# Designs tried in a protein design chat: VH-VL binders against Cytochrome c oxidase assembly factor 8 (COA8). Part 27

Target 1, 167 residues: Cytochrome c oxidase assembly factor 8 (COA8), of Homo sapiens (Human) (q96il0)
Amino acid sequence: APERGAERRDTAPSGVSRFCPPRKSCHDWIGPPDKYSNLRPVHFYIPENESPLEQKLRKLRQETQEWNQQFWANQNLTFSKEKEEFIHSRLKTKGLGLRTESGQKATLNAEEMADFYKEFLSKNFQKHMYYNRDWYKRNFAITFFMGKVALERIWNKLKQKQKKRSN

## First folded at step 6 (VH-VL)

Design s5 (from na38 with light chain G32A; framework fv_ebronucimab)
Fold by ESMFold2-Fast, scan of step 6:
Structure s5 (fold): chain C 167 residues (1-167), chain A 122 residues (1-122), chain B 111 residues (1-111)
Amino acid sequence: as target 1 above (167 residues)
Amino acid sequence: EVQLVESGGGLVQPGRSLRLSCAASGFTFEDYAMNWVRQAPGKGLEWVSGISWNSGDISYADSVQGRFTISRDNGKNSLYLQMNSLRAEDTALYFCAKDSRYFLGTGHFDVWGQGTMVTVSS
Amino acid sequence: QSELTQPRSVSGSPGQSVTISCTGSSSNIGAAYDVHWYQQHPGKAPKLLISGNSERPSGVPDRFSGSKSGNTASLTISGLQAEDEADYYCQSYDYSLSGWVFGTGTDVTVL
């Protein structure tokens, strides 16, 4: 949870840490987990002669990645915020301070934290169901388009092969 | 030259049906989600329905669920709204609005048509 | 359907600043969905004014600015001009409704 104005690092628009694939790479690259979403970003390779279908597939994948990154970054932030509020509230109810004698943040035992996790999951159940529904819709569309792009590439190779035979 | 033109509005009796059309030009229609938004005379904007680029995701406002059907024909660059079981409270100017994204929920409405008036009265 | 709450009207004199609030709930603005703003002149279609909480589309003057905190978004118009007299609507997405929700609208009067 960033929570404050942490120093800006090299990040993609989705808040993902930037990475540079090797210069020789003509493939998509998977980066390290994002600080906020904890998801690995994909750096999309853009061919010089990208077809309209290839461009659309890339844009669908990029839009889905941005949506996915934002959802989990926000969910993780909400989890951290509500966890802090839960701990604060329970410590106040017990008449305990927010800090231990050593100056560390006071914590709750595993049984009390289990109550928080159960409540958080129950409260967010519907939100997660909608996320899963939308994730499947997006992935179905992307998978279908991956198939179309693959068929286009096979067809183009087949056309070139036919032309070579008929020269 | 990016343009949305609505048509099909008119005066209709309660309980009847009407079909609205929206013709898109000047952009790649199949790359964007599309929406219908209405505005009753002197009132605010109310989102009616939305459809993703490939018709794989469709949503409706509770007030029209089960009565209205949104559809699109990407080959004709057209968006439609089939309105059944019309009620007096459906009286409004109906706008066609282009989303900035392929899917619903992550974009904004960057292009709007001028609207087509639907009046439901006896 | 649930609407985002805006004041009915705000007014100011030329050169002043006015701020319009837009309050949502935990299923829309509170769920960190972006807030967009639209300007509508009488008899005209709405026009996108601010997207993604604070981004200005090309052609929108820099005196229009947006911000968001918690369940509330704000549109601020600085250096108010006569041409700013219009209705303003905020918009966000609501996951529980699986749809878009607009604000109740605010009439801005330049006196």
Scores: ipSAE 0.628, ipTM 0.840, lowest interface PAE 1.4, mean pLDDT 87

Design s6 (from na38 with light chain G32S; framework fv_ebronucimab)
Fold by ESMFold2-Fast, scan of step 6:
Structure s6 (fold): chain C 167 residues (1-167), chain A 122 residues (1-122), chain B 111 residues (1-111)
Amino acid sequence: as target 1 above (167 residues)
Amino acid sequence: EVQLVESGGGLVQPGRSLRLSCAASGFTFEDYAMNWVRQAPGKGLEWVSGISWNSGDISYADSVQGRFTISRDNGKNSLYLQMNSLRAEDTALYFCAKDSRYFLGTGHFDVWGQGTMVTVSS
Amino acid sequence: QSELTQPRSVSGSPGQSVTISCTGSSSNIGASYDVHWYQQHPGKAPKLLISGNSERPSGVPDRFSGSKSGNTASLTISGLQAEDEADYYCQSYDYSLSGWVFGTGTDVTVL
């Protein structure tokens, strides 16, 4: 594509093609579920006068969200892949094709799939325990900072009321 | 400029103690996890210990567990490694490494110091 | 402690390509933890070369690329240059150790 005249514009961080709601948001908002993790991301609103405490809380929450999204995206992909491999292995052992007579993907019955679910849960037990421990550590740090931010906001409101009363 | 400077290394007898320091500058130290990594002469990298931004999460390699203690002073932009009951196999160049994240386990080491040499010998 | 397995050395001529493998286990690379790569020149500290399996930090040439499949990650250096002669280390996180593990290291020689 040819350059746009003499004027060049840097790529906007948000992108010019992004659809924005009619009302400008001053709150955090929840996006659609991620394709892989199936979790809804929170898009954080950044206040004009964000304090250092508010910024740190937001960054802690953003990092934890990214970690959580990545964990579940990977877990879901692993589940889907191993489920497909299990089905193919069992069908091959039975001498069955990978497609039904109608051309649909061949599947196993609920009793046979129970073996897969049991194996998958057992195999991933340690990984999930580690995830829970780390989630606990992250959540305590976030909860502590949520308390600090709440206290800061209360203090600022009290100070503003005192200033207005003095006038 | 973002920098990490290690100090405190030296020659020490087996069974003795040594304390390493790492001075950070050029970034907001309290916002990142920090790690110690060592490298024996002519050998590969071995992770020793890590500490989250607020000291709320600390982890050690099995080889140093119970002997080494990692700590940080965010007010002084400094990371420490207290090494007790030193063994000949602890002889290595000790690097201070900055994590890209607040918490352990999900980042990468984006800034490294030059290292401080620890020699444990009689 | 469990380490990630790399070849001891790889070599090539200027302009050729070399690939370094990094093989882990079910508790690290196989558990979908990202793989990072570091370059270390003699007498120098390691430098981050690739993060998150395939991302290059600013200043790292396009000649360096990373990938991951199953339990194995790979670093490919295309268009080998004399300055690429160094030790290369992969790194991942291991949940069973609750800690980081480095690869055994690979010495790249430019003939």
Scores: ipSAE 0.631, ipTM 0.838, lowest interface PAE 1.4, mean pLDDT 86

Design s7 (from na38 with light chain G32D; framework fv_ebronucimab)
Fold by ESMFold2-Fast, scan of step 6:
Structure s7 (fold): chain C 167 residues (1-167), chain A 122 residues (1-122), chain B 111 residues (1-111)
Amino acid sequence: as target 1 above (167 residues)
Amino acid sequence: EVQLVESGGGLVQPGRSLRLSCAASGFTFEDYAMNWVRQAPGKGLEWVSGISWNSGDISYADSVQGRFTISRDNGKNSLYLQMNSLRAEDTALYFCAKDSRYFLGTGHFDVWGQGTMVTVSS
Amino acid sequence: QSELTQPRSVSGSPGQSVTISCTGSSSNIGADYDVHWYQQHPGKAPKLLISGNSERPSGVPDRFSGSKSGNTASLTISGLQAEDEADYYCQSYDYSLSGWVFGTGTDVTVL
């Protein structure tokens, strides 16, 4: 078996929450939506007799999940930060304070926010388009390995059936 | 031992061709995206070309597009770079590099070869 | 084509801290692609120093640290030592190129 290269570990900057499924789980576990990405993480069950091909599929799925979680956590944080900066800038231009008399954050009406949403969507259009391209490429690879694992399982069942008939 | 070993470099005249090879060992070659990176004498690193695990996704730097062809032979654990219409500015040490992520790549380069020197001169 | 912008050189004395910036564009670092850092000693292949903006590989001293904000990533070397004298390159993926971009490189000199 080949040595895996240096492993990438996502830490606090990616914003992905780590969850712990129940110890008696014998199948994949789907967790609550991540605080930052709003995507549900999957904790993969590792069977004791996992084949090398099954391990490859699992690692590909884990890596794709980490990539997807990191992308959306970062995108959501960027959106929130830029929205806050836009509101602050517009209120300052109007000569208004950042908070109301009640101490709540001052805000802009829907028409004023339309400028921000238009700018944000325009600025991020190509980024999202290429994200979708990469997402499809990753899912193609996952589907390919899912097919290979399915064929391996069929082959193993046929071998067991043949062995029972022959012996 | 995980390693990449490049070969095929040498002195070549402008307009000629060279084919570089990279032999991989110590890891499952067919599972990873592979890349060529070059470095001109006294200059920085320049990504040249990349290829996915199954050769289904191939990309080139604009400077080599239409002149260089990347390919791989998973059965031989080998990566290749066919360089046509060579120019003086292609003079560089050519490194073979493995992407750290499975299949399609877009991770860091975790394994590098020692490089093979290509000199394009008359 | 596009490449990431680094200062040509940075100098420091042993024990000091130096920081190397790496500035990209909206199609690479600004698109939230990770930044990786490589160290290259003369006559050697590049060696991975920092992956995924801030992760240290096994064997890399903790005096090397990375960060990223917006279009710019930074590599900080604290407690500068003689063996840190090398060229440093940042790297990111660029979706518009469907490929990789490296930084222009920074020569770190230990005085």
Scores: ipSAE 0.298, ipTM 0.721, lowest interface PAE 4.2, mean pLDDT 85

Design s8 (from na38 with light chain Y33W; framework fv_ebronucimab)
Fold by ESMFold2-Fast, scan of step 6:
Structure s8 (fold): chain C 167 residues (1-167), chain A 122 residues (1-122), chain B 111 residues (1-111)
Amino acid sequence: as target 1 above (167 residues)
Amino acid sequence: EVQLVESGGGLVQPGRSLRLSCAASGFTFEDYAMNWVRQAPGKGLEWVSGISWNSGDISYADSVQGRFTISRDNGKNSLYLQMNSLRAEDTALYFCAKDSRYFLGTGHFDVWGQGTMVTVSS
Amino acid sequence: QSELTQPRSVSGSPGQSVTISCTGSSSNIGAGWDVHWYQQHPGKAPKLLISGNSERPSGVPDRFSGSKSGNTASLTISGLQAEDEADYYCQSYDYSLSGWVFGTGTDVTVL
């Protein structure tokens, strides 16, 4: 199917999907939340005269977005899986069924769920520290290149002003 | 043609130093993380060190931390490994390997050199 | 040191299917990091065989397939051929080590 073909082409290696930008976009645009990561992707506009610095900045931002999407897709999957397992085990221990009379999924109260959240955060502390550390390394590189691109644009404007004054 | 060529290996005495080089060609070197991987004779692969595209992220295996220094010169399309305080256990074929990404951790090693042999013996 | 566990050897006859397991821990494969596979013929450099758990690089036959579940990844070689006789290594990233880890390696013998 065309829909499945399009999704397959836009899917990252880890299974994180990407949506195609509008064809006539002249600016970056923000897509709908990704199914897996629940983050909104940025679709980058490529200008006609993209400089090598602008291209590198875009690629760094794209790779960082892919990393961020993959990290949170995996984290959300792990959270959902462990939450479901925790709820099922507690309901079984209490002698309760997995569904209510209305057919909805049976749930635990907030007090019972607090134990799960504490355990999950504790288990994932090192992983979250890795995320924060890597995020800042990537963000500093991106910020540095944003500055370089800004200086390139200013320099080009100054060159144009000087040329106009000499002509 | 995309290739990596290692050099600088040889016979060296325990406690001495040696510097390995890796010359890259056929791709935009500054856009990729680079790694050193070693293999002792008849043994398996052991990752030694990695460096991100801009040298902003560097990591080492515990076995070499404090003794080895990885560096790169993007202007020369070259990767280096400075090996100090060499031990008999460092005897291995040392491979240069190209990462598929700018940063460490999320890529894979898509191009490998042929390796340079380092023998640490008296 | 290698952190991922592989069987020392597997063997099969031509046309048979063989599977190599790669078992990690909660800081690498179990944390959701992708598994990559490399093939190494005697006296040669390793060559990328599978990337991102199951993706085949250009030029790799479809006889090679990868999968991953929990803490374990698997490489399957179907229709085993004499040229498949080599050492195979899995690889993943370990966030606690801030570095890459390789498997112990598996020698595939074609009988």
Scores: ipSAE 0.554, ipTM 0.796, lowest interface PAE 1.7, mean pLDDT 86

Design s9 (from na38 with light chain Y33F; framework fv_ebronucimab)
Fold by ESMFold2-Fast, scan of step 6:
Structure s9 (fold): chain C 167 residues (1-167), chain A 122 residues (1-122), chain B 111 residues (1-111)
Amino acid sequence: as target 1 above (167 residues)
Amino acid sequence: EVQLVESGGGLVQPGRSLRLSCAASGFTFEDYAMNWVRQAPGKGLEWVSGISWNSGDISYADSVQGRFTISRDNGKNSLYLQMNSLRAEDTALYFCAKDSRYFLGTGHFDVWGQGTMVTVSS
Amino acid sequence: QSELTQPRSVSGSPGQSVTISCTGSSSNIGAGFDVHWYQQHPGKAPKLLISGNSERPSGVPDRFSGSKSGNTASLTISGLQAEDEADYYCQSYDYSLSGWVFGTGTDVTVL
């Protein structure tokens, strides 16, 4: 199978630039899932005539993306580590080896794994509440600024209309 | 140059109030979270309070919760700390510190003022 | 207490290396929050030395390096110089306190 990066390049209609295709306007580009967070990053296009308000919105979105990527990369690492420790502990109590005869990792059934998921969710409850609270705060600010940018663009269109009528 | 200048410190009696100010220059003040950090004579750094770029998120250390109020005026590039019901243990050099981010909790303090000394004594 | 734990002092001779540890808990460093380091000379304001566990701000010599593993972060000063004699503080965010926590501070002495 081809590398995700090469596949992305070949899939893009332009075949030249992910950010500004030859037959389309320049725009934001969505990347492949990050190997640690499993989230798709947005690569922001920065126009030369970006307004201060548009710049602030972009920076708020970029900061939120960086925070989100870091949070989930750490959460996924913690989940994987604790899951592996739980499986090893349960296999040890059963008197079973950590690997199957074929050398693959030994697994537990769904009923046994339910205990792990319940424990993990309970243990991480406060951390997830922090994430949800911060996620809402960030998205509220972003939504508010998306509204401001939309109003600015409407106002600028109105200004262009008035300039045309003045001449 | 990027600069933070604290003022308003002084000698004050226990139970009274004092207001600290921090004047920012050389950067777009409204784009950054701001913090107050204190240091008692011969002691380490203690975070006191923080405020996000838009005042939408404010937090306090337990030791000052209910007594101190952080605020900012983005139009004046200024940060404030209203200190009520002052105690001897509030005696410290109070630093204004600029966050590298809009929101609390994900940045670092990239610019610090020189501090203003608050002495609470009878 | 939620303060990050550092050794009270470390010492070395010029040209040697010293390492300062910073140990946190599950609600700060252990939760994956970055660790930042500040240098404070006597009578001066703290200065950012390392951000985001290992990033050096412009103007900070490459002799200073940071790392993080689990609940512990470390600051290493290589090629120790007389000017490095200062107090060093680590910092992280604590989600249970909804605020920043600083380390207890480490006094670095250059023999």
Scores: ipSAE 0.587, ipTM 0.821, lowest interface PAE 1.7, mean pLDDT 86

Design u1 (from bb8 with heavy chain N52R; framework fv_belrestotug)
Fold by ESMFold2-Fast, scan of step 6:
Structure u1 (fold): chain C 167 residues (1-167), chain A 123 residues (1-123), chain B 108 residues (1-108)
Amino acid sequence: as target 1 above (167 residues)
Amino acid sequence: QVQLVQSGAEVKKPGASVKVSCKASGYTFTDYYMHWVRQAPGQGLEWMGVIRPSGGSTSYAQKFQGRVTLTRDTSTSTVYMELSSLRSEDTAVYYCARGYSRWEGTFYYFDYWGQGTTVTVSS
Amino acid sequence: EIVLTQSPGTLSLSPGERATLSCRASQSVSESYLAWYQQKPGQAPRLLIYDASSRATGIPDRFSGSGSGTDFTLTISRLEPEDFAVYYCQQYGDSPLTFGGGTKVEIK
């Protein structure tokens, strides 16, 4: 049979692809959420006449995105693993099996799961603090380079205006 | 001019590991993603994975997940492909190829290729 | 994954003749993100065409690509002796990246 992915390969009425950047596009493209991190990736367009400064900004934004994506993919994996371990442990304490009689995974109520969430957040407090610190550092650097690129573009427009006057 | 130079042919026994190198020159090593593609005798090309040299991030084809590891050394402008638990069906020519895209990190075609490294797995 | 099927498997022609090579995709290739490569015995592939119809730098104008959706064609208008090789198509509109099985263009 055809893969289910084919059923999702619809284009917008404008001819824009849903799952890859339009071939005529000169803009960044936002993709669907990543299955592991649950974050939407931004695919940064590479202009034909990109300056070294613009390239540095693009690379920094890409590196930040990959760092962010990896962090959340790892956190989601850790959360999932520890959640299953917690549920297993609590069900064992109650003398219950891991599966219901219907064959589904046995679950705990919201009040019991609150204990897990508190423990998980407490255990990961330092990791999340370092993440937040690095996130601010990276965004500060991105903002700084965005400012430099903006100034470069203003200067280039001024130089072009002067050339047009002299010609 | 751009050049990708790969390490020499390897003969391995089933169950062994092989590590192939690809040295890049003629461009800024960290500006382009490096992909690995293999070709079994008399067969077509098969994509294995990609590495971003500037950060070391990797993505692998599902078929090779758990057996392939891509790494790089920016000081020597070299990428490495290590394939473990070798089987007879891993006998192939392995290529490194430079990915080009108008968008960072995705939708690549290959503008330059290494000369290929023959890996033979025999008992 | 998108499966690419190339036909014919072997094309036997003489120098000066026109070669027409087909590449068919199992699903529509988004935005015509398809490339063509040439491979000679003992050598690595060489990029010929990208975005279905754009000729790569240094590639002679006798090579041209066309097509969209699921049907793509590589045309060599007048075969030169150095053009006898295996040709592969590759799609990059969806992950994983996939290649066709190849078409061998050989001397009659």
Scores: ipSAE 0.420, ipTM 0.724, lowest interface PAE 2.2, mean pLDDT 86

Design u10 (from bb8 with heavy chain S101Y; framework fv_belrestotug)
Fold by ESMFold2-Fast, scan of step 6:
Structure u10 (fold): chain C 167 residues (1-167), chain A 123 residues (1-123), chain B 108 residues (1-108)
Amino acid sequence: as target 1 above (167 residues)
Amino acid sequence: QVQLVQSGAEVKKPGASVKVSCKASGYTFTDYYMHWVRQAPGQGLEWMGVINPSGGSTSYAQKFQGRVTLTRDTSTSTVYMELSSLRSEDTAVYYCARGYYRWEGTFYYFDYWGQGTTVTVSS
Amino acid sequence: EIVLTQSPGTLSLSPGERATLSCRASQSVSESYLAWYQQKPGQAPRLLIYDASSRATGIPDRFSGSGSGTDFTLTISRLEPEDFAVYYCQQYGDSPLTFGGGTKVEIK
């Protein structure tokens, strides 16, 4: 029968890239990179006979993806904003305009930009450490539920094989 | 011009449920988490839970787990807080508050607050 | 959970005086993730300070926050009539989010 789970979607917008998996897909599908986070979203395949345990795992993975997308979208936006502010401040200090005589956007050399990168990394160090801490916590929970789902699937396959053999 | 506008006051009997709304405007609704905080008469502030309007994922304070449900409608930029099995101790002003995201979905300070919704539970 | 204890419970002062409000945590608040709010009767709380010492947009410079670990302070250098209110600290370094019991700053 044609698969239905891969074509199913929520009616409400989710805030991440919302593309349905290709027809006949029986696996998770990876979408294009998000405009702000630059991460590829995973669109989860939902089987017709999804167990409550499988649903809990899928929702946990979806929640973790949303958290991860938000973190990197905000981080990239903050980086871009602060980089522009730094460049504009340094150009103003030098008495330079924002554009060159050729109409190109004025830039700083690599040594000047090194100061920005050092300061950005320093002030965001603890933020990145906490991201890693939460990432490990989330992965630990996902791994635990993946183990439970795997055991459930093994048990179901064994039960099906026994019934087929008896028939 | 960020605004959070909450629904009007409610009077409920013990055992009933209440559903309070909070309509957001002036910013991209899905970019910020929305929290619920309550305050009993003459008492301090108590955090209840948070919702990510983008995906609809939620996290609740242990005290309210099983009684509180947070939902959202992205088409109307509205979040909802439903509290069931009401007791006299649930008489309070309920606030929605916009969380400034740090690195984790439950760790926020609140930069904008709704005006509050008074819920009175009495027999 | 992290319990926040605010002291004093009530602070009676006159306009022009310096107010010093304390917030003590039962355990260390990670990264000084501590905010201060002002609440006037019948109104929602208003953010004053975040990350222990950063002033929120539009907040007058007479308000300042300091501290780290378990001991935090909100200082109002020169009380204005509009500053008489209840002040709450809130930590966001650990789940669940918790608030202090509040300090009422009242006119003497």
Scores: ipSAE 0.000, ipTM 0.456, lowest interface PAE 17.2, mean pLDDT 80

Design u11 (from bb8 with heavy chain S101L; framework fv_belrestotug)
Fold by ESMFold2-Fast, scan of step 6:
Structure u11 (fold): chain C 167 residues (1-167), chain A 123 residues (1-123), chain B 108 residues (1-108)
Amino acid sequence: as target 1 above (167 residues)
Amino acid sequence: QVQLVQSGAEVKKPGASVKVSCKASGYTFTDYYMHWVRQAPGQGLEWMGVINPSGGSTSYAQKFQGRVTLTRDTSTSTVYMELSSLRSEDTAVYYCARGYLRWEGTFYYFDYWGQGTTVTVSS
Amino acid sequence: EIVLTQSPGTLSLSPGERATLSCRASQSVSESYLAWYQQKPGQAPRLLIYDASSRATGIPDRFSGSGSGTDFTLTISRLEPEDFAVYYCQQYGDSPLTFGGGTKVEIK
């Protein structure tokens, strides 16, 4: 069992598949890229004397990370599926097989792929705009709370300095 | 069982547009490409274009590019062929036909056909 | 585009005889991507043969396809009364997809 006031550990009954930060870490830890979103997860360090404001900032950052990972995992899946369908459709119309003689996937030329990227971006324009809006909103909130945490820490340092002077 | 049911006969004036529907049933609509083929009276078959119902992507024969538009509605399993700027030479029976598509994507022959829609363009 | 030429334009035969229909391409058809369709008056075409030689589901064994490159043949070994129709070849080896002009098989 951990001793009273010991470092917090992220132990979970089903935590076998979750990455764990190095034992006794005093800093945020960056994990390997997620296989779906291709984003590296950040595991946040929790200080023993975390203030309610620091907790709010940490939870906001964690929530934003989860939202961002879900968005990009979904986007990458949609992109991959539609890219495969586009290539398949074009090769089908041309009477070409999906595989080359060597067993590799058949590919379209750069001009045809440019048409797909243009269509994909146009189709997803509004979705990307909403993502950017929410991304800026979340980053604004994070920056705002980071500022509040910084002010709290400055105030606490001043308070400690004043107490030491009084003694 | 697979069925392709097309809309009824149309009579149009030169310069008008016509929109023919083809409703699919008996299979997964998005698993097969849908082609459009026409046949003028006493003439042979002429390929017009194809649509992938899944993504909505299309390809048209050059002769019809700029005049033909293929669309689909996945909620009703229906493909539409719209032909604009009609001329007397566009008088024909218009068929939708299902393009065979295995996972390998090798076959492009037509295994099922709609009954045909007669479009007459006369002044 | 690949132009398909069917010959003869009309083939007059009696029931029980063999029908041999030719389809010639202006250039080589990739991977023998060639199909044959049967069309009766007032009806949509019906798939008979695909990939030059494969019979479609439900098609009698008297229908057979052969050929590669530029020369393809549809053979009906023993004509039945219901086989008198127009036959079209179609290539799907290159875009645009193209059809032959048709061969009418009629009663002598």
Scores: ipSAE 0.000, ipTM 0.437, lowest interface PAE 23.7, mean pLDDT 80

